VHH binders against Uncharacterized protein C29G2.6. Designs and how they scored, part 4

Target 1, 179 residues: Uncharacterized protein C29G2.6, of Caenorhabditis elegans (o16887)
Amino acid sequence: NKQCRDLLQCSIQKKCVNLPVLSKLVDGKNISAEMYDDIDKYTDYGCIFTTGCQDECNDCPLCLTSKLQIVDILSGEKSSAECPTLMDCALKCVAESNQDIFQINKCLRQDCAFHCFDGSCPKCSGFITRVFNQMCAAGNFRQKIKGYSGPCYEMFHEIVRAKFADRFEKNGKTRGHSG
Key: E = the ipSAE of ESMFold2; O = the ipSAE of OpenDDE; V2 = 0.75 times the mean of E and O plus 0.25 times the DockQ between their complexes.

## First folded at step 1 (VHH)

Design D16 (framework vhh_8dlx_2; at its last look DockQ between E and O 0.01; V2 from the best seeds 0.00; counts 0 for: pae O 10.1 > 2, grease 25 > 24.2, placed apart)
Fold by ESMFold2-Fast, scan of step 1:
Structure D16 (fold): chain B 179 residues (1-179), chain A 120 residues (1-120)
Amino acid sequence: as target 1 above (179 residues)
Amino acid sequence: EVQLVESGGGVVQPGRSLRLSCAASGFTFSSYGMHWVRQAPGKGLEWIGNIYYSGSTFYNPSLKSLVTISRDDSTNTLYLQMNSLRAEDTAIYYCARGSEDFWSGPFDYWGKGTLVTVSS
């Protein structure tokens, strides 16, 4: 899949995956259930889904579906109750796109991804916290600044919120809400 | 297009207070977290603290009791209040915008800085 190839290339270029470690874990071995936890440990899903490769992920149906399924898995069987705005938005995209997967993906990207960052989905916020802690622990900071510790979740959340606010202002689009 | 302009630096005696300002333009100031960072002569960068769009503040633990960061979104201005100034506070003070791409680092735009000299 050409779209998903772009995601793979982005994930490698942005270092969303620890290729040397993953290659060692998979090289010459069948992927077992026990190995999935180790593979996940060396994969930065937040980088893939948001900070590094958001556009490439949203253009890859498998990645977008996995992104939504991870929210469901992390939320458990009560995902609709815990993330009602994300679920309602996703269902609206399906209903309005006349079963066209590319229109569904466009809708999900433009209208729904924001719900993970606006505080409306606590379980999605939990996923983002884990992602940010992984980035902090991995030392992905290009700028070495003495005394900088920042609260990982809050700083990441604020950066993403600011980015979405600028996008809405540029397009003249608004939800009629600022919170 | 994005511009950050610091002001309020100068010579000040030990034990006194000083307030720095940062005038922001070219972006929606109220939507961004903002930071203060300093660099003493011949030393590396040292983070002072930040303020989010929500008004929440976080400080370098070594400086927490000595500084206060605030913002005025109506005038697109960031402030740094410094109290009980010491000789080691002599530095160029930079205003920086919180990065939209944390993977590349916590700051994406910097001002040119304002010099604060603490001397008797």
Scores: ipSAE 0.061, ipTM 0.601, lowest interface PAE 5.8, mean pLDDT 68
Fold by OpenDDE, look of step 2:
Structure D16 (fold): chain B 179 residues (1-179), chain A 120 residues (1-120)
Amino acid sequence: as target 1 above (179 residues)
Amino acid sequence: EVQLVESGGGVVQPGRSLRLSCAASGFTFSSYGMHWVRQAPGKGLEWIGNIYYSGSTFYNPSLKSLVTISRDDSTNTLYLQMNSLRAEDTAIYYCARGSEDFWSGPFDYWGKGTLVTVSS
């Protein structure tokens, strides 16, 4: 955590995370699946990992690990037995994308992201929740979201739940995530 | 007990090449990815690159010097080849084992490091 303190700031300054827009988008709105989409849309992970905040990411163990895992996924390699469902999904994305990074990213974000939050990969959900918590605090989301008074981690939990409501129901999993 | 021992460091003139070694023991070396990192005087830790258990490599794109990471699983040894060394490459170089735990970070074990000094 201490080692990652500069990552969010860099992400904002380098416009990897468009916090001003996100802050505006959540202002006066109820928690919804759309909020998840907005967060996803206005977060550039490529920028965070490489072009914008390379040093800060490398200095942040969690970020570096995530980056390396993505590299593993892109290379078609599995170096860990952790989060097998998520990894399998990711590998499938790579296999089906014809090495198109855009398609891979889309597949990861749309199809595989659920497995981050379905309880099968607590490390993934925890990391993403922490990132959101930083955004939430920096953007004052708690003051902006209509009818909500809970902490940021619960906020994100509700957002994720809203986004993947159908899949949670289908899979019989409602554990969500913790950060 | 997991052990990593770096060697090959020393004083070298600019423009020269140097090959570092890391001897691994206490675990199944071939099953783990390995990393090289360095720390220059007065600077923070810099990630250099890694080699996966498959032999594939990934390097820090911010590196200015040419480096090559390789491994010999038969001898449990990790290598870092550095070419065209510059003064700014002066640092303590560490090898690290890739972590099995995402939450604990990318590395779980480190060597004691080997000093590389690039000087005329």
Scores: ipSAE 0.008, ipTM 0.250, lowest interface PAE 10.1, mean pLDDT 82
Fold by ESMFold2, look of step 2:
Structure D16 (fold): chain B 179 residues (1-179), chain A 120 residues (1-120)
Amino acid sequence: as target 1 above (179 residues)
Amino acid sequence: EVQLVESGGGVVQPGRSLRLSCAASGFTFSSYGMHWVRQAPGKGLEWIGNIYYSGSTFYNPSLKSLVTISRDDSTNTLYLQMNSLRAEDTAIYYCARGSEDFWSGPFDYWGKGTLVTVSS
C-alpha cells in the first residue's frame, strides 16, 4: 500500500522517529526489554498522527484507524469495535487515572501495550512493525545490534518477546512460525 | 494470487559465481521488501539478506562479502548474485516476500525454491 509507505517515509523525514538517537542507543547492544522501551520513547506517535504527517496518516487506513481509537480513548467512549481487548484496557486506564493525561499515558504504556502484540489487535501490531522496519532499514540497526544476523522484522519480534516475555508465558503466546 | 518462481539453480563448480532469479506476480512488487533464504541439507533456514522497496539492502554478516541482492521493478524480478561458491553453499534457495504484520510469520509468501549444488 503506497499510502502507508508514504506515511512511514514521512515519519523518518519529519523526525517523528528520532533515528540518530535510536541508532546510537542500539549500537553494540544485545536485544533487550530496554531496547523496546528506547524505541517507544523515541517514536513520537503524535508527530506521526497529527503534527508532522497528518495528511499521510489520514490516507493510511492503519494510521487513521489508530488515530480514531486514540480519540475514543481520550474521550472515554467506544465508537469502534476494532481491537476490543486493547480498547477495553485503554478505557480502564482512563477511568482509573482520574482523567490525568500523564497517568493515562503511564497506564497505557505499562498495562495495555502488550495487547498490540497478543494477537488481539493485528492492526496495531502491523502498524508498529512497519514503523520499526523502516527505522531499522534507515538506521542500519542490523549492523549495529550485537549477536543478531536476521531480518528487521525478526529483530522486532525478538525485541517484543524480550519486553513481554512474562506476559507471553502467562498468556501462552510464545509460539514460533513454521516455514 | 501471489506467486514467486525461482530459477538459475543447478550444479556449479567450487569457486564459480551464480546468479539466481525470482519472478514475482500477483502483487505490486515495487511496494514490498524481498528476501533470499536458503536451507542446506538437514539444516534450518538461513536468512541471506533482503532488499527494501527503497532499494536499501541488508545481508547476513557471515555472507555479506559473497552475495549481492538486486531488484528490477520494471520486470518484477529479484536477483541473488553469489560469488566464490563453496560446498557449504549447497542448499535450496528461496525468495520470499516480507510479512506485512507481526502474526503472519517472517515471510508471508515464498516459492518452491531452486537447488544449488556446489561440487567437483
Scores: ipSAE 0.006, ipTM 0.276, lowest interface PAE 9.8, mean pLDDT 78
ESMFold2 (binder alone), look of step 2: mean pLDDT 83; pTM 0.828

Design D22 (framework vhh_8dlx_2)
Fold by ESMFold2-Fast, scan of step 1:
Structure D22 (fold): chain B 179 residues (1-179), chain A 121 residues (1-121)
Amino acid sequence: as target 1 above (179 residues)
Amino acid sequence: EVQLVESGGGVVQPGRSLRLSCAASGFTFSDYAMHWVRQAPGKGLEWIGNIYHSGSTFYNPSLKSLVTISRDDSTNTLYLQMNSLRAEDTAIYYCARGTSPEELWRLYDYWGKGTLVTVSS
């Protein structure tokens, strides 16, 4: 439909997709499974969903559905029009992390989880829980904490505690009026 | 003029409970998320938790079983209920107003002067 065609045009114009890859999609009725993995590497989903083509994506039902599915998978929350900043942040993490689940979850914790605690999205406990579960499942994360051999969930509680304190310390040093 | 005034602090014995209050004025209290924050002697600031205008609460995981945050929008008052107080809970307790959605790069914009809680026998 027109809205989804406008999205494709936006994606090309804003350079969210690699033109040679898009050409293969147009001409390639017979694209192999191996090529699908390569196509994902040439697509900037954060650009399509947020920074480049947010309005066009929101107007295209297929794109909006895909955007919401990614948020639901990552956050464990229902679509939150109530949390647009968190949603956009999560999608940028996916786009910028080369689909490495460890990098995605690191990005979510460091750049996005803060929005669950700043008052902008108070109902995102599922997002925090999902991030913890994915980090525990990744396995390789445990190896990043030298000398730690305890339960995975305890390691994440310590990391969140430390990161939460760090975020608080950066933003909460003013006493009295902020000016 | 935005003002936040904490009260209810004092000397309390270990194992007891204490409720702190924060009286807000100079803004529409019901439109803002509110936070509780503490600083123990010689330590950094520690976030305790927050409550959004909707009544939804989020807590520091290390403190979740020990504290409850509530608000009364009819009296413009924020509360922190603390249970099973320990010596390590000795700190100055601050209330802080959360930033608007437009200022997501900052956690707080206004703070009270704090109220001292000393847990000792």
Scores: ipSAE 0.000, ipTM 0.116, lowest interface PAE 15.9, mean pLDDT 68

Design D28 (framework vhh_8dlx_2)
Fold by ESMFold2-Fast, scan of step 1:
Structure D28 (fold): chain B 179 residues (1-179), chain A 122 residues (1-122)
Amino acid sequence: as target 1 above (179 residues)
Amino acid sequence: EVQLVESGGGVVQPGRSLRLSCAASGFTFSSYGMHWVRQAPGKGLEWIGNIYYSGSTFYNPSLKSLVTISRDDSTNTLYLQMNSLRAEDTAIYYCAADSSLWELYSGDYDYWGKGTLVTVSS
């Protein structure tokens, strides 16, 4: 997959991924939605946004949640099938939940579950939460999510910076942690 | 053995302030994000807010003007300061720990306390 290889090359140049692990996954397997959570532990999407690799994610399965900025919610204009559908669902949950974070998360798990691998699993819950965080981090849809208070982007950046530093210490073998 | 023990709950008058504490043990507290969550009688869970190991705090927008979350990593203690208490703030208050970068709003946290009851009565 050319777009996945473009992401991989950008991520290598920006030191965001463990090349041997990610390369084996991309080259050795047909990348499916089921591999998304496994790939996330080797690819930090916050790192990709911070380092400018997001443009390589057009139709790559690894990047569907990071392409939020290319969809115009008001016009309904869409750049990829999976990304817009998942995003439309997530934004509807945000808009309909009166800024109640538990109601947003409940809506994401129950109503948007079909956009991930297994709708009832804790792993799928984490994936949905990452979609919400990436929507906040992208910044482009903050203005279109009426009533959402904005520090989600600041929080995401601060966490990513801290975990980014730790991730590079560990040569990218695990998703960032505080030790 | 992981433990989260909430304290400071009780009966308070409307308009007053209350501070809750959560004492943590059995894990590296300074490496975990911490959350406050409440459940009012007959209602579901309501996320109040969180504080990261970096000190960054985020609040449920409906509660942001009424609460402050802080932490003391030297004593492994999490705090929730609540001001201008209303009858609708009557709930069991839980603290929770989350090691996940991406589980910010999930309610599926790594560890939970058993809760402390706050009753606001006029």
Scores: ipSAE 0.000, ipTM 0.138, lowest interface PAE 14.2, mean pLDDT 58

Design D34 (framework vhh_8dlx_2)
Fold by ESMFold2-Fast, scan of step 1:
Structure D34 (fold): chain B 179 residues (1-179), chain A 123 residues (1-123)
Amino acid sequence: as target 1 above (179 residues)
Amino acid sequence: EVQLVESGGGVVQPGRSLRLSCAASGFTFSDYAMHWVRQAPGKGLEWIGNIYHSGSTFYNPSLKSLVTISRDDSTNTLYLQMNSLRAEDTAIYYCAAGRSGSYLDLWSEYDYWGKGTLVTVSS
């Protein structure tokens, strides 16, 4: 309808979608389930839900329903209403995960959980904090994270460094294999 | 052949600004989240920030006021603008491509890495 057309127009104007790539995928054919993964890969739903097209999304029933389901998933007691930066990040996670709860959890741990520890949301006692605590508890690490530069962050830096070293070494092994 | 080539490093005086570039080839640049990471002499890796295909950016909170990340998908180029450079910003700066959204991604690998460009902040 008109409301959802306005959302689509907004999404294009605000560059929430990679239009050239999407045109190659659709090409007048029916969209299969596999194609939805590619479409979502080229769509910034966080842009649609929040900073780019919030009003247009709220007026489009399909978009509003998706946004509200996400808010409900994130609605652990006392965390979501007090933390707009964390909420915006979490909505982006849902948007980029095709509403797959396991991918949402992964994204929340990796992209959003640090907002609980950077001073922007000290009251992260809900779902996101629990997910982050599970990640930081891996390997029998007993220290509680205190913030962005806390002991968990230092431990995680060592894990990232090891992955960076491994990645660099793999790419340096053979020139042909890297291409 | 997949390549990420950082450039723009060098010796700069404290308080000045510097823009680094990362030229990408051999993959569909516009489909990837792009990252800047640095390593100071004798220290570990520090994630600076990233930019998604949509242009959305996330920064290391300790650096957010000092850096800006941007991209130009028409030229397959990633940029890092650094302002008010300090001696502690002396590091090798790396460009990386991957589907991970941030430095906290324990479960995703970066697909491609550059070899880095050295920035030395000294008088």
Scores: ipSAE 0.000, ipTM 0.140, lowest interface PAE 14.4, mean pLDDT 62

Design D4 (framework vhh_8dlx_2)
Fold by ESMFold2-Fast, scan of step 1:
Structure D4 (fold): chain B 179 residues (1-179), chain A 117 residues (1-117)
Amino acid sequence: as target 1 above (179 residues)
Amino acid sequence: EVQLVESGGGVVQPGRSLRLSCAASGFTFSSYGMHWVRQAPGKGLEWIGNIYYSGSTFYNPSLKSLVTISRDDSTNTLYLQMNSLRAEDTAIYYCAAYRLFDEYDYWGKGTLVTVSS
């Protein structure tokens, strides 16, 4: 509970979520399945897991288990045949990092990033974004791993609820006729 | 309207230093990671490095000792500091905005750096 609360606060403070854009999308609205695609576009799950909130994520069981799913998905189901050199580099990062997501992220950023710019993988950004989104948006994508569906969605739902609690309460309360 | 405008390019002698700037507008700069990329005449794109919105930096290993990337979120400005410039550093330098692996990257028009005597 408290462990994951610290992760939520970190995600907000480190701007792992684009709150100014997200608040305009969700303010005064019920969150629908269609909105998750837009929400995911304004959420940097790599920031949550590694560069922004590594320590807070390690202390949150939901976040820690989600890291293993990223490793599995990077190795698997939705790898892009359109980016074979990036994929080969990513698999090397996975193999050499002993499932340490932080080392995988560093390896991708230092050793593989040039494949996005040398013409070998023009779709590099889309590929990795899809991988992260598949981990977090399991309901809109088939996963190889049985039973994985909730941790990332639950965490994001808590961020939205916690950050916009005041706004949702204010908008919901002012339902009466103005005098 | 999203805009990235590089500046600071020009003619510079070998061995000198140069700082490029990239002014960003039309999006929440502080929520985006940023890249520096260059293209030498007749060559493909070469990635220089990136900086996350957290401030963490990653560099092309071939260039790491020669460059430093920094950002100022209060002024929506990205910087590339280059030291010990060589003739092979002659290129058009681009900045690009991304969130981590975002499909909708934004690119500037570039600024030309010419290293010559």
Scores: ipSAE 0.006, ipTM 0.250, lowest interface PAE 10.2, mean pLDDT 67

Design D40 (framework vhh_8dlx_2)
Fold by ESMFold2-Fast, scan of step 1:
Structure D40 (fold): chain B 179 residues (1-179), chain A 124 residues (1-124)
Amino acid sequence: as target 1 above (179 residues)
Amino acid sequence: EVQLVESGGGVVQPGRSLRLSCAASGFTFSSYGMHWVRQAPGKGLEWIGNIYYSGSTFYNPSLKSLVTISRDDSTNTLYLQMNSLRAEDTAIYYCAAETSPYSELFYRGEYDYWGKGTLVTVSS
């Protein structure tokens, strides 16, 4: 679509995207929804959202939606108040993942989700679901929600599998989750 | 008492189709999201898909072309239609209900509901 062409040009000019990887992925093809996950891995979102291409991103609906979803996840006022340890963990994931949404998602799943189950935040199920749903609903993950094997579904499978296994577990055999 | 009862399992030949049912009682079925999960012998649980109270469905991408989930709120029944069955589809199939239409699957509430399962064996 033409709505985001200026964003693409800015991203290339300001080197917010790994140009060799972008060139290989596109290779004269139209960019498809299936390419978003690969593109996201090699994209500097801080550059796109703020320091390099802020105006172009704000004018591109897909980019603006992605930017607002990240802000909404991090600035959830009630969730921060209810689960400060979880929020500190989430902020650490953002800081240590160079703003890579794929790595942030993986970090949240692997390093932060257990806070919902260790007794430090028994009400965080709602917060975690909001985070996962907002990530999956973001513009750059919109197509993945309909049966795409993206990070959102991998996280969903892992959480569902752990919860269901724990439901059948007796005598405290579960490891890596709340006992 | 909340109860989920799966049925329709059995021995079926490869390439055939099979429809599983899950009969729900003890709660307002039409208000809950429902899930199908399976466990193959010696393996962990695998999420198949879900259907929300609104009728919206989401599937495991590895199974999307092979399964369809539907519901009949007038009979409190959840269905799993499976096509082109393969040997690797041999598993115990479970249905599960979310605590509420707004609840999360990983919420460890006392009202999370789980069926006993029904065995599907795909053999030549």
Scores: ipSAE 0.000, ipTM 0.116, lowest interface PAE 13.4, mean pLDDT 63

Design D46 (framework vhh_8dlx_2)
Fold by ESMFold2-Fast, scan of step 1:
Structure D46 (fold): chain B 179 residues (1-179), chain A 118 residues (1-118)
Amino acid sequence: as target 1 above (179 residues)
Amino acid sequence: EVQLVESGGGVVQPGRSLRLSCAASGFTFSDYAMHWVRQAPGKGLEWIGNIYHSGSTFYNPSLKSLVTISRDDSTNTLYLQMNSLRAEDTAIYYCARSDLWYRDFDYWGKGTLVTVSS
């Protein structure tokens, strides 16, 4: 899909993915399930959805679907023992944004970020990114069930596949891809 | 104590429809995403789909055209509507609750058997 190609390009340009690691993982023709567990550790899904590539994600159906699942997860979250003041602020952002992840991100950054510096949550650095990565990470489900790999699996699988195809085109080959 | 109890299973003829129910108790049902998972005889677990607290549904692409998941938060009940049943839909159907932070299924029902046979 052309819109999802723009998302791939944005993800690389904005460094939402660890390109050196991804390049090594997709350099071969075989992409295994174990590979996805490793790739997820070096992918910033918060960057893809909210800070780096929000417009490109909105235009890519696979990314939009994954993003809506993340919004649903965040909307259902209750106050937790870890950073309760920050979490309450985040939930207010979700409630007041009519399921618009663009507005959620803006609200989180403008209205909630100061809780990272007021002493209420000393470990909040990267909290929002950790939340998105944890909810989105493909293949990181502790219980492996056929047909379910988490909310972002199809989107990430397409990004990996597109990167592999793109590699062959840049090496002077046309449309060489497996899978 | 958290409990999930499936019902509505039984013997059904091919081509017909069936609705399964899952009665939840012991937790605030409306706060949790709920899933349907099945296991055919001699096979592994297969995810059918889920429904978030918001009502948004996501399905296994191979099953999307055959099933609909819904919930009634006023009665703490999860539903699975199955249409155009086939012999290969014979399975034990499980209701499960997800742990959003760890991405685990933290509670399961005991399952209800659906047998599609003439």
Scores: ipSAE 0.012, ipTM 0.449, lowest interface PAE 8.6, mean pLDDT 69

Design N1 (framework vhh_7nfr_2)
Fold by ESMFold2-Fast, scan of step 1:
Structure N1 (fold): chain B 179 residues (1-179), chain A 118 residues (1-118)
Amino acid sequence: as target 1 above (179 residues)
Amino acid sequence: QVQLQESGGGLVQPGGSLRLSCAASGFTFSSYAMSWVRQAPGEGREWVSSISGSGGSTYYADSVKGRFTIARDNVKNTLYLLMDSLKSDDTAVYYCARDSSGWYFDYWGQGTQVTVSS
């Protein structure tokens, strides 16, 4: 797909990906779970999706789907397929929705997406934390919260808390690993 | 291994005061924002208050603003919640929670019971 090739070229030219560092991380090594976190760390998703390559991403179906999935996770609309906890939740949604795709999607958005934010899905939580940090660094969230002057990570805490205030009351669980 | 241990809960009369403490270990305490979350009988969990890693910024739920104060001692790795003018509605189990990157809770304590009753 030409549009997706254009996105790749844009990502390289705009330095949305720290290609030399990524090459060093993967060169001569088997990719471990920890290395996936490092790869994400050296990829500027805010640059790819918004500040650097917005048009190229929107025109590439793979990138647009990924961008919408991330936006859905950030807005509390969708869960990540990479998360075991979210996969269990998704299977429950399928089982309980009589195979109605619209009811399945509603269940996935409302009941499963929260697990990315409460720490019950480590892979999703790690990925979303990096996406929040990249978007914050790009200024996108700060521009939406006029009058906020505190540290960027504290702004995200306020946004997530506000989005899921009712869920902290209903599903306020996940004390992490040690309790 | 990350551990959070609450203390200071108990029975208090309406209008009274309590100070909760949370002893943290197994991580660099000053690098993380910390929060207090409570769960009242028959209800879900409610966020109460948060404090930044440096202690420079504090945040409160509207239900506790002006009555509760969150504080931390980064030398002693301890989080505090100073609760004044307690109401019956403040009766809950209070949990200490670690904020991952300031936007979600990844570790929780076992909780400490606060009962406000005459």
Scores: ipSAE 0.000, ipTM 0.128, lowest interface PAE 14.1, mean pLDDT 66

Design N10 (framework vhh_7nfr_2)
Fold by ESMFold2-Fast, scan of step 1:
Structure N10 (fold): chain B 179 residues (1-179), chain A 120 residues (1-120)
Amino acid sequence: as target 1 above (179 residues)
Amino acid sequence: QVQLQESGGGLVQPGGSLRLSCAASGFTFSSYAMSWVRQAPGEGREWVSSISGSGGSTYYADSVKGRFTIARDNVKNTLYLLMDSLKSDDTAVYYCAKGDYVWGSAFDIWGQGTQVTVSS
C-alpha cells in the first residue's frame, strides 16, 4: 500500500537499507529462503523501527506489527510470566547476538517459535496464530498457489509443527526438552 | 547457494506412471518441509503435495490424492514424486519447492522444473 511504500522510501533515503547490495541479491531469478538472511544482514531494523523511519513504520501495518511483537516479547513482565520458556529463549537470543537487532530477530524466528508447540507455553499458541494471521493479512503471500483452500495461518502452523517434530527426531529425543 | 534440480519428466500415455526426483544442495535438507508445485500451460501454479522434513507427515491436493505419493531420502538429499494413473490434466511443468513461513510465504519455487506430458 502507500504507507508501506513510504516506509520503503524512507528506509532507502535514511540508508537503513544497503540498497546497492540488496539490489544485486534480489536481481537473481530464483529467490530462496537463504536470501532473507542476506536481506536481514543488510537491513538496519533499529533505524527502520526507531531512529530513522519511526513514523513511516508506525503507519505501515506490517512494520508496526513486527515492531510491537519484538517489544512485547523482550520487555513484558506478562510475557515472561505467561511463557517462561519462550522468554528464556528470547533472552538467550539477546545475550548471544551481542545486542544486534538483526541477529535477535533471526534467533527469535528460527529458534524460539518451537516453544509455542512443545507444550511449554500454552498461551503462545494464540500469539503465534496472531503473528501468522498478520503476516497473511499483509499480502506477503508471494505465491498464489492453487489447491490450498484453508486459512493461511493453518498452513504456516502445520509447517512449523512438522519442522519442530523433525528436530525432535534429529536430536534423538521424543520431546526435545527435558523437564 | 541453495539449489534444487528436478528430473524424471517426460512423455507418458494416459494411465501410465512416472517418478520425479529433486536433488537438493546448499541447505540442511532434513530440516525443511518440501513441496511439489505444478503449472499447466496458460494456468496458474497449483500446489500438488508436501512432506515434512522427517517424512512423517504428507499432504496432497484433492486432484492427486490416491494417485501420487511424495517421498524423501534424507541421506541422499532427494525429494520424489511417484505419479500413478496419470491423466491428461496432469500435463504441466513440475517444480520442486522449499517451504518458507518466515515472511508469510508458504513456499518458494526453485529450479527450471521438469516437463510432464500425458498424451497418446
Scores: ipSAE 0.000, ipTM 0.215, lowest interface PAE 13.0, mean pLDDT 66

